# Ledger of designs, part 2: VHH binders against q9usu1r752to985

Target 1, 234 residues: q9usu1r752to985
Amino acid sequence: TPEEFASQMTLLEFDYLKQIPSREWIFRSWVSRDSRSAVRNYINFSNCFTYWIINCILEKKNTKARTAVISFFIQTAYKCLSLQNFSTLMSIVSALNSAPIYRLHAAYKLVKAEDIICLSGLREIVETKKNFSTYRALLRKAELPCVPFLGVILSDLTFIDEGNPDVLDSSPHLLSFNKRHRLADVVADVCRFQSSSYEMQSNTDLQSYILHRCRFVNQDLSYLFDKSLSLEPR
Below, E stands for the ipSAE of ESMFold2; O stands for the ipSAE of OpenDDE; V2 stands for 0.75 times the mean of E and O plus 0.25 times the DockQ between their complexes.

## First folded at step 1 (VHH)

Design e08 (framework vhh_etentamig_d1; at its last look DockQ between E and O 0.03; V2 from the best seeds 0.00; counts 0 for: pae E 18.3 > 2, placed apart)
Fold by ESMFold2, look of step 2:
Structure e08 (fold): chain B 234 residues (1-234), chain A 124 residues (1-124)
Amino acid sequence: as target 1 above (234 residues)
Amino acid sequence: EVQLLESGGGLVQPGGSLRLSCAASGFTFSSYEMSWVRQAPGKGPEWVSGISSSGSTIYYADSVKGRFTISRDNSKNTLYLQMNSLRAEDTAVYYCARELDDYSTLAEGYFDYRGQGTLVTVSS
């Protein structure tokens, strides 16, 4: 069910988040290709999960079957919003907005109006064009427990490290002070989310199924787009 | 059809300046973050600079900070790169890039650089 799937994805994502030691936020361990950081493990899982959704939809030969899978994930994403799991929500909307899936007009036409309205609202939350302004507003109001979207955390840390528009190369004291203060603010926020817990019972069989299915998904967008074309020609 | 047309490259001496332009068409330019990407012969692509859709937020690679200035004119669908104090290591083909979101890839942005690029050669 969408509800159970959303609950177990929330527990999985929360486990990934909680496993990230503070040193990885401070030293940005994920940027090194030579390390196997906890952040990079979480990124890899999130990518695999997004592509798994795409594959689940495209493996259905029947248009009504594809519609049912799309509707399942819309309902799952809505439940993730209720659980304040913004990470899984972002992954689902990303998959549904991907080129192979977004173009499936015949399948989308069969989706119930209420699910289409729901998807439209979810898309507004993930809108990136104003530096995630809608998402950031929701996150500021969120109570614990919450799974924040990792992408915004990583972007904020990268922006702090790459530079600040108000900082000059010849003023290393100002750069160092500003960078460490802003870094401490971001790390404090993520530590707050890491310090809570969800009160949902773990379903280890479903979690193991999800992890197993995600490890070996096809992530070739050219292949997936060609498959999409064969299912719904131009 | 999305088109990106780079111009303004050429041969300059070290310490010289060039101004690159990119004419964009086939999409709503003012809705996209834009970047410059360069590729030296025999090397992979390197991100150089980026600018938000409104132009209010600007980023530079460490290798070009203080020497390069990115700008845009949304009324003319044009992206610019002013390059000053050029060095031999700046020699590359420079591409205008539209930043596409990869909702699933948190640390890996997609840059759509489909133009022919414009060659910048810095040599004595």
Scores: ipSAE 0.000, ipTM 0.105, lowest interface PAE 18.3, mean pLDDT 79
Fold by ESMFold2-Fast, scan of step 1:
Structure e08 (fold): chain B 234 residues (1-234), chain A 124 residues (1-124)
Amino acid sequence: as target 1 above (234 residues)
Amino acid sequence: EVQLLESGGGLVQPGGSLRLSCAASGFTFSSYEMSWVRQAPGKGPEWVSGISSSGSTIYYADSVKGRFTISRDNSKNTLYLQMNSLRAEDTAVYYCARELDDYSTLAEGYFDYRGQGTLVTVSS
């Protein structure tokens, strides 16, 4: 069910988040795709999961079956919102907005109006306009436990690191202090999220199924787009 | 070591044009989606434009649509931003940014690396 799937995804995402040690923020272990770090493992899982959703939808030869899978993920994303799991929410909406999936008008026509309205609301949450203002407002209001979207955290760290140019009226020592203070604040926020827990029962079989399916998913977007065209030519 | 080096910024009159370049090294440039992100004085980063790894898919922020053109040359590991009809509100430090791997095909605004930036000032 969407509820159970959302709960198990929340536990998986939270486990990845809890494994990230503070030292990785200092050494920026995620910058190299070859790095063996908790951040890179989490990025890889999120990417595999997003592509797995795309593959699940495109594996259905029948339009009604594709609609059922799309509806399932819309409902799952909505349940993730109620669990304050913004990471899974972001992955699902990203998959549904991908070129191979967004173009499936025949499948979308069969989606219930209620679910289409829901998807529109979810799309507003993940919009990048005004530096993720809608998402940041929700995260600010969120009580623990919560799974923040790692991509926004990594992006924030990228723009506050020591490589930033000194183009404003500021001393080098003041800028170094401000950069270190902002880095410390981001790390403190992540540690705060990591310190809580979701008090729900683990379904080991479903979690293993998700991890196994994500391991061998096709991530060739051009192949997936061609497959989309074969299912709904246009 | 991953490195992004921006160039082409400067002072320009309103209505003028500038072309920004970003030289990439230390990674397989052709495998990454790239973006331009700007930060005006006292404001947070604003995503400007993004381009897919092949160059076939391009996105623009509403504020720059029709005025800016993003492009890339994978054989030279270089990203470009052609800026036309510049306005005072385009004044910002412009960063070349490498997008986080494969999270979305949309304009995401999240990145794992960026350059030092190049200042663009639009003023009389």
Scores: ipSAE 0.228, ipTM 0.632, lowest interface PAE 4.7, mean pLDDT 83
Fold by OpenDDE, look of step 2:
Structure e08 (fold): chain B 234 residues (1-234), chain A 124 residues (1-124)
Amino acid sequence: as target 1 above (234 residues)
Amino acid sequence: EVQLLESGGGLVQPGGSLRLSCAASGFTFSSYEMSWVRQAPGKGPEWVSGISSSGSTIYYADSVKGRFTISRDNSKNTLYLQMNSLRAEDTAVYYCARELDDYSTLAEGYFDYRGQGTLVTVSS
């Protein structure tokens, strides 16, 4: 069910989040492109998961079957929202907004009106306009537990780091405490999220299945787009 | 202009070995994680292996683990794939791929560039 799937994804992604040590946020270990980074591992999973969704849809043999999968993920995304799992929500909506999937007019036409409306709302939440203002507003109101969208966190950290000098311009021997405080605030927020817990029961089989399938997922957007074209020609 | 040029493919018997190379240009090679992906006839692309920018961390698909070895020489802007104990199911066009540098959004593709590929055929 969408609810069960959302629950397991929430647990899975929350585990990824919890595995990120504080030092990695502070030192931005992912910037060095060291694959030992827990942040990088999480990003890789999220990307693979997004592509997995795309592949799941495109692997279906007929329009009705594709519609069913699309509907499933719309409902799943909605459940993720209710669990305050914004990470999985972002991944799902990203998949549905991807060029190969977004263009599937015949499939979307068969989606229930209520799901279409739901999807529209979800799309608004993940919009990048005004620096993810809608998402940020939801996050500020979120109660623990919560799985934040990592992309925004990383963006904020990058912005702080690149936009502020490490030392004072007037006194190069003095550290910029302003920059440090800003970074510390972001890290503190993340640590707060990591300190919480979800109470749903873990289904390790389903989680393992998803992890395994993501390892072999087709991530070639050009190929996937061509496949989409073959399923629904222009 | 970013360019990736694969070489080293060819015909080999089952159990044989090949070494693929990928020459990179047009970007700071040492700053990017790189991967090998392959596409067999009639199938979609499959991820094979990845390596961190420094080469310190390596990943393999389960299907090639223990048989393939990925490496890189940043001084030569070259990525390698040593393929041992080749099987018929390894037959594919192999591509060198650069991993995406932008992590601000998770909606973007994992790879932003790939080469033209080199054909590996494993047949008796």
Scores: ipSAE 0.005, ipTM 0.277, lowest interface PAE 10.9, mean pLDDT 88
ESMFold2 (binder alone), look of step 2: mean pLDDT 79; pTM 0.801

Design e09 (framework vhh_etentamig_d1)
Fold by ESMFold2-Fast, scan of step 1:
Structure e09 (fold): chain B 234 residues (1-234), chain A 124 residues (1-124)
Amino acid sequence: as target 1 above (234 residues)
Amino acid sequence: EVQLLESGGGLVQPGGSLRLSCAASGFTFSNYAMSWVRQAPGKGPEWVSGISGSGDSTYYADSVKGRFTISRDNSKNTLYLQMNSLRAEDTAVYYCAKVPEEFYGTDLYAFDIRGQGTLVTVSS
């Protein structure tokens, strides 16, 4: 069900979040694509999950079957919002807004009006305009437990690193106060999110299924886009 | 790091033509599929066209198929959109976007939109 799937995704995402040690934020150990960091593991999982959704939709030869999968993920994303799991919400909406999926007008035409309205609202939440202002406002209001979107955290850390000098001009062995202060704020926020827990029953079979399926997913967007055109040409 | 700069927009009459350009830097251009995305006043973003990294495969939204042609010059790190038979409904800000190989930072919607876009106005 969408509710059970959302709950298990929340537990999986939260586990990835909890495994990230503070030192990775400080040393930016994930920047190398060859890195074996906890952040890189989480990025890899998030990407695999997003592509798995795209593959799930495109593997359905029948338009009604594609509509059913799209509807399932819209409902799952809405349940994630209720659980304050913004990470899975971002992944699902990203997949539905991807070029291979966004263009499937025949499939979308069969989606119930209630689900289309729901998707429209979810799209507003994840809008990148004004530096994710809608998402950031929701995150500030969110009570623990909560799963924040990793992408915004990584983007902020990159901006801090590139926008502020690492050392003072007058003292090359000291980290600048502004950069240190802003980095500390991000680290503190992440630690706060990691300090709580979701009190939900774990479904190890479903979690294993999700992890296994993500390992064997095509991540070639050009290929997936070509497949999209073969299913709904014109 | 990644920089995308769109140009070539302007005012054109219905039935006219325009060619948009996108200058890319900060990444290995030929390794990435590229897209054109547009946003009309008061509307959400709409995917328009896509091209593979090699340039061998091209894709179009139904609304522009047969009228627009996407192309790229990997030696110049430049993406193009040739727009013919323009209609009033083609009025929008046009963005070029890198199709991400991985999800990192703010790369959502399978589009990496970094530039300020170029405005196309189709009016009589």
Scores: ipSAE 0.005, ipTM 0.231, lowest interface PAE 9.6, mean pLDDT 79

Design e10 (framework vhh_etentamig_d1)
Fold by ESMFold2-Fast, scan of step 1:
Structure e10 (fold): chain B 234 residues (1-234), chain A 124 residues (1-124)
Amino acid sequence: as target 1 above (234 residues)
Amino acid sequence: EVQLLESGGGLVQPGGSLRLSCAASGFTFSSYWMSWVRQAPGKGPEWVSGISGSGGSTYYADSVKGRFTISRDNSKNTLYLQMNSLRAEDTAVYYCAKDTSYEGWLGEYYMDVRGQGTLVTVSS
């Protein structure tokens, strides 16, 4: 069910988040794509999960079956919002907004009106073109426990590290202090999220299934787009 | 390769004005949304303003609406932020950002490019 799937995804995402030691934020050991860091493992899982959703929808031969999968993930995303699991929410909406899936108008026509309204609201939360302003506002008001979106955290850390303020009348000493202070604030926020926990029953069979399927997913977006065209040429 | 370089920051008194510039290179500037993002001491990044590739659509955070104006010159690959009626609360490092193309395409959950930033201090 959407509820159970959302719960198990929340436990999986939270486990990935909790495994990240503070030293990785400081040393940016995740920057290399070949890194075996906890951050890189989490990025890889999130990307695989997003592509798995795309593959699940596109592997359905008939329109009604594709609609059922789309509806399932919309409902799952809304349950993730209720659990304050913004990471899974972001992944699901990203998949549904991908070119291979977004273009499936025939499948979307069969989605219930209430689910379409729900999806439009979820899209507003994950809007990227304003540097995630809606998401950032929602995260600031969120209670613990919460799973924040890793991408925004990584983006903030990159801004801090790569950003070099054009400081007229400022010493390098003040610049170093400013960068350390900003880094400490981001790390403190992450530690706050890691310190809480979700009290939900673990379903190890479902969690194993998700992890197994994600590791063998097709991530060739060009291939997936061609597959989409074969299913709905118009 | 893809580069963003901010300039124009400095010290200004409350009520003053500053104009920030961002020189972009390494990509088709006119094809992308551009944003200004700021980070005040001890705060997380705050989106300030955004502009469409053509410049036909502009958006502002409520905190700066009516005081700041975003614009772009696609012939010079340059983004601007005109800041008027500056307040102490506007003190921050301002970053130029190229937005990602998540809509219809999967990215790596990052803004494609981050600039170096330029410090704006509003104090007497």
Scores: ipSAE 0.013, ipTM 0.198, lowest interface PAE 8.4, mean pLDDT 79

Design e12 (framework vhh_etentamig_d1)
Fold by ESMFold2-Fast, scan of step 1:
Structure e12 (fold): chain B 234 residues (1-234), chain A 125 residues (1-125)
Amino acid sequence: as target 1 above (234 residues)
Amino acid sequence: EVQLLESGGGLVQPGGSLRLSCAASGFTFSSYAMSWVRQAPGKGPEWVSGISGSGGSTYYADSVKGRFTISRDNSKNTLYLQMNSLRAEDTAVYYCAKDLGYDYEWSGSDAFDIRGQGTLVTVSS
C-alpha cells in the first residue's frame, strides 16, 4: 500500500502542478493568503497533507500501531523519491521531523533498521541548509516526469522580484532585462515539468479519501504536541 | 535589498496595550502578504498574525484572536500590530516578516523572511 499511496499522491500533486498557468508566476497572484489562485490551492493542499500525516500517527494509542504508521510513511516517501515526486517527499519528511513526531522514541525504537537508514537518507535529501543545495542538485539531474517542490520555486521568484542586482548599477535597463530573463527561466522550467505525464492508473476512491481526510485535519501544533506528550510522556 | 525595522515594544502591565510598527523597504510592499512572528525566551518562533497584500484578509493565531489586530498602510510601506489585553505569556521579541506565500515554518522551511532585530515586549507588573 505504500507503492499505491505514493502513486496516487504523485497523480494528485502533478494535477495541482499542471493547473498552474504561467500568468500566475508573472503577476504574482498567489502572494495573498486569500488568493483564489492555483498556486494557493496547491500550497493549502500541501499544508493539509503534512498535518494529516501528523494526525494519523498521533491518533494511534498503541505504540506498535504508531510504529506501523511511521514505517508506512517512510516507505511511501522512498517510493515518492523513486517516482521523482519531491513534493510529497518533502511533506512526509517535514511531518516526521515535526516536534510532536520526532520525539516519539518508543515508537521509533520499534521501527526496522532498514527503515531508519532509509529515513536518514531522505532527511539529507530534503535538508534546508545552504538554500536546499542537496535537493537542488538532485532536481537538476532529474529526468521527466518529475514533481518539484513548490516552496523552492516560490522562494526563487520572490528573490528575483526583490531586484537583487547581478550586474553593476550602471544601467536600470540592463538590470530590468536580467530580472525578466531570470523570471523567464523559472517559468520555462515549470512549463517543462508540466509538459510531462505519469503513466499510472488513477484510483479515484483513494484520491477522494486523501482529499476528504485533509479537510478534517487539526493544524493546532500546540494541541498536537500536548497529544504527543500524553502518548509518550518522555 | 529587503529591510524590515520593528518598533513600539516596551514594558507594559497585564491588561495593557501596545502598538507595534514595522517599516519596510527594498521590495514592492503591497505585493506581499506580511506576518508578525514572536519568540519568547527559551522557545522557538510562533506565528502570531498575517495580512494579505491588499489588507483585505487577516489571520490570527488562536492565542491572540480577539485581542490583537493586524493592519497595514501600503502608501507608507508600514505594517502594524495593535495588542490589547496583554498577558504575561505575550512576553516575547516580535518580528515582522515578509510571507513567501506558504506557511510550514514549523516544518523547518523558510516560509517567512525575517530580517530585523525585532522589538521586545515585556508584560510584567
Scores: ipSAE 0.000, ipTM 0.134, lowest interface PAE 13.0, mean pLDDT 78

Design e13 (framework vhh_etentamig_d1)
Fold by ESMFold2-Fast, scan of step 1:
Structure e13 (fold): chain B 234 residues (1-234), chain A 124 residues (1-124)
Amino acid sequence: as target 1 above (234 residues)
Amino acid sequence: EVQLLESGGGLVQPGGSLRLSCAASGFTFSSYAMSWVRQAPGKGPEWVSGISYSGGSTYYADSVKGRFTISRDNSKNTLYLQMNSLRAEDTAVYYCTKEYGDFLSGDYYGMDVRGQGTLVTVSS
């Protein structure tokens, strides 16, 4: 069900978040694609999960079956919002906004009006307008537990690093106070999110299934777009 | 390395027209779907239009449907956006994009963004 799937995704995402040591935020251990860091593992999982959604929709040759899968993920995303799981919410909306899926007008015509309205609202939450202002406002009001969107954390850390040097011009051994302060704020926020827990029962079979399926997804977006065209050429 | 170079932007009056171009290099252009994405001052990116690898399928945001036409020339590795009946709301920096391999960048969902973009200003 959408609720059960949302609950198990929340536990999986939260487990990835909990495993990240503060050192990785400071030293940007994820920048190398070959990194074995906890952040890199979480990035890889998020990308695999997003592509898995795209593959799930496109593997359905029948229009009504594609509509059912799209509806399932819209409902799952809404349940994630209720659980304050912004990470899974971002992944689902990103998949539905991807070129191979966004163009499936015939499948979308069969989606219930209430689900279309829901999706429109979810798209507004994840919109990048004004540096993710809608998402950032929701995150600030969120009570623990919650799963923040990793992408915004990574973007903020990259901006801090690239917009502000590690050292003052007058001293190569002294870190900029502004850079240290801003890094400390991000690390403190992440530690705050990691300090809580969700009290849902774990379904290890479903979690293992999700992890297994993500391991074998096609991440060739050109192939997936071509497949989309073969299913709905108009 | 993927390189996308946008051009053709400028100042135009409401109701006018512009044609944007995107020169692509560093990848097999004919194998990738392409899109146009725009970003207005103080706002986030908005997907505008997309085209299949062959040019056989095109799709548009509701805000531009009937006014804009996306096309491509695979022999020249070039993507185009013909913009007609321009409105003040179309004022933005326009970027061309190919498939997005990392959904966590936050820049643009569904497509990679490369290059400086080209500014389109619609004013009287």
Scores: ipSAE 0.015, ipTM 0.297, lowest interface PAE 7.1, mean pLDDT 78

Design e14 (framework vhh_etentamig_d1)
Fold by ESMFold2-Fast, scan of step 1:
Structure e14 (fold): chain B 234 residues (1-234), chain A 121 residues (1-121)
Amino acid sequence: as target 1 above (234 residues)
Amino acid sequence: EVQLLESGGGLVQPGGSLRLSCAASGFTFSTYAMSWVRQAPGKGPEWVSGISGSGGSTYYADSVKGRFTISRDNSKNTLYLQMNSLRAEDTAVYYCAKDFEGYSSTWYDYRGQGTLVTVSS
């Protein structure tokens, strides 16, 4: 069910979040694609999950089946919002807004009106406009437990480190006093999110299924776009 | 693999114009929505503008609506930002960012160093 799936995704996302040690923020261990950092593992999982959603929808040969999968993920995203799991919410809406999926007019035409209205509201929450202002406002009002969107955290850290017009290329471990303070604030926020837990029952079978499917998902967006065109021409 | 290189920034007087460019490589450019994000000295990052993969839809922050125009040339893998009627408040480092139809799958996916725009007399 959407609720069960949302709950298990929340537990998986939260586990990835809890595994990130504070030193990774300071040393920027995730910047190298070859790194074995906890941040990089979380990025990889998040990307794999997003592509898995795209693949799930495009694997359905008939329009009604694609509509059912789209509706399932809309409902799952809404449940994630209620659980304050912004990470899974962001991934689902990103997948639904991807070019291969967004263009599936025939499939969307069959989606129930209430789900379309729901999706519209979710899209407003995850909009990049005004530097994710709607999302940032919701995150500030959120009480624990909560899974924040890692992308905004990583973006903020990158701009803290690289945004000074006169900055020397920072070597690992060399940080100015102001950059250290800003970095410490981000680390404190992450530690705050890591300090609590969701008390939902773990479904290890579903979690294993999700992790296994994400491990082997096709992430070639050009291929997926061409597949989308074959399913709904024009 | 993903590489974004911004250019076109410089010193300009209030009311002036600049055109920023972003050269993209390492991905199928036409498949991704693109954004411009800026960071002013002493402030956090601010999303400025976004454009769909096809170029058919454009979006703007309220602070730049009517003054800035985002565009892209998918044949050249290049994103543009035409900035008119520049104000002191537009002073910032401007970054090119890759996303999914206006959204990032995990983060902005940018690789650029940014280009500095200074609006002063």
Scores: ipSAE 0.012, ipTM 0.270, lowest interface PAE 8.6, mean pLDDT 79

Design e15 (framework vhh_etentamig_d1)
Fold by ESMFold2-Fast, scan of step 1:
Structure e15 (fold): chain B 234 residues (1-234), chain A 123 residues (1-123)
Amino acid sequence: as target 1 above (234 residues)
Amino acid sequence: EVQLLESGGGLVQPGGSLRLSCAASGFTFSSYAMSWVRQAPGKGPEWVSGISGSGGSTYYADSVKGRFTISRDNSKNTLYLQMNSLRAEDTAVYYCAKGRYSLWTGKYYFDYRGQGTLVTVSS
């Protein structure tokens, strides 16, 4: 079910989050592609999961079956929102907003109006406008436990690394006072999110199924778009 | 084992052209999307261009769109980047990359990268 799937995704995402040591934020270990990094593992999982959703929808040969899968993931994303699992929410909406899936108007026409309204609200939350302002506001109000969207954290760290965009490239110091304080704030926020736990039972069979299916998913967006066109021609 | 070997870099004047090549081995080349990624001196890596496994779809960073053309020859396991109207800002080490477009981050994520070929655009 959407509820059970959302619960198990929340446990998996939270486990990935908890495995990230503070040292990785300081040294940006995920930038070194040969390094073993918890952040890199989490990015890989989230990418695979997002593409797995696209593949699940496009593997259905009839319109009603595609509609059922789309509806399932809309409902799952909504349950993730109620669990304050913003990471899975971002992954699902990213998949549904992808070019191969967004264009499936015949499949979307069969989706219940209630689910379409729900999806519209979820899209508002994940919008990148004003530097993810809607998401950031919601995250600030969130109570623990919560799974934040790693992409926004990585974006903030990149901004910190580049310094103030209004100043010259040259700097006499390795780290400014502001840069050190901003980094400390990001690390403190992540540590706060890691300090709690979700009180729900693990479904090891479902978790294993998700992890296994994500290992070998087609991530060729162009191929997936061509497949979309074959299922619903322009 | 996956191996990617870039060639074709060199020194050119602004407005000039270069064609980069990447010889791939150790995997079914036609089954994977390929990209070009560059890293300028003192800067982080920047995704430049991508092409689907079949060659049917191509993608470009805004900074190079209209000037660069990505292509591939699956019979030769070779990826190409035709670079026209070169600017000083194009100076970088260019890497051939086997990887995936991340819908989650909105950027390319690479699981393997070659040794690189240096392109210097200078008067």
Scores: ipSAE 0.013, ipTM 0.368, lowest interface PAE 8.5, mean pLDDT 80

Design g01 (framework vhh_gefurulimab)
Fold by ESMFold2-Fast, scan of step 1:
Structure g01 (fold): chain B 234 residues (1-234), chain A 124 residues (1-124)
Amino acid sequence: as target 1 above (234 residues)
Amino acid sequence: EVQLVESGGGLVKPGGSLRLSCAASGRTFSSYAAAWFRQAPGKEREFVSAISSGGSTTYADSVKGRFTISRDNAKNSLYLQMNSLRAEDTAVYYCAADLSEYYGSLTPSEYDYWGQGTLVTVSS
């Protein structure tokens, strides 16, 4: 079901989050080609999951079956919002907003009006408008436990690194201090999220299924777009 | 911070060629999925081409076979080679980049950074 799937995704995403040591945030270990990092593993899983959703929808030869899968993921995303799992929410909406899926008007025409309204609301939450202002407002109001969106964390860390270089002509000591303070604030927030827990029952079979299917997913967007065109021309 | 600056736009005759460049500052293009979008007068912004961080490319049907997207990591630049230009290619062209390492998308909302645009006019 959407509720059970959302619960198990929340547990999986939270496990990926918990595995990230604070040193990776400080040293940006995920940008190195020569190292294995928990952040890179989490990024890879999130990408695989997003493409798996796209493949699941496009595997259905008839319009009603595609509609059922789309509706399932809309409902799953809404359940993720209720669980304060913003990571899975972002992945699902990203998949539904992808070119191969967004264009499937015949399939969307069969989606219940309530689910369409729901999707519109979810799209507003994940909008990049004003540096993810809607998402950031929700995250600030969120009670623990929650799963924050990794992409915003990575973006913030990159901005801190680039906006506050270690050596500048004007007051390098003060700029270095400000950079370290901002970095410490982001790391502290992540540590707070990691220290909580969800009290849901683990469904090992479903979790294994998700991990297995994501391992071998097709990530060729050009191929997937052509497949979309074959299912719903123009 | 990441800044994208487009260049190479101009006036060209039908059947001609033009190469657009997008220079990135603040981070290397090798770390990004990147794309070109365009907006013609009186029309909505539309997808033109995308390149993933791994180098896979995607093209809009209207430009497939005529346009080629590429990047040069040493010069930290993204390019769009436009051949066999038509009057309907007249538009402001925008460069876009995605910092999240997610594969490039045809959806504008998935791109974190945008350039200011460069005008391409195809007329006699």
Scores: ipSAE 0.000, ipTM 0.124, lowest interface PAE 17.8, mean pLDDT 77

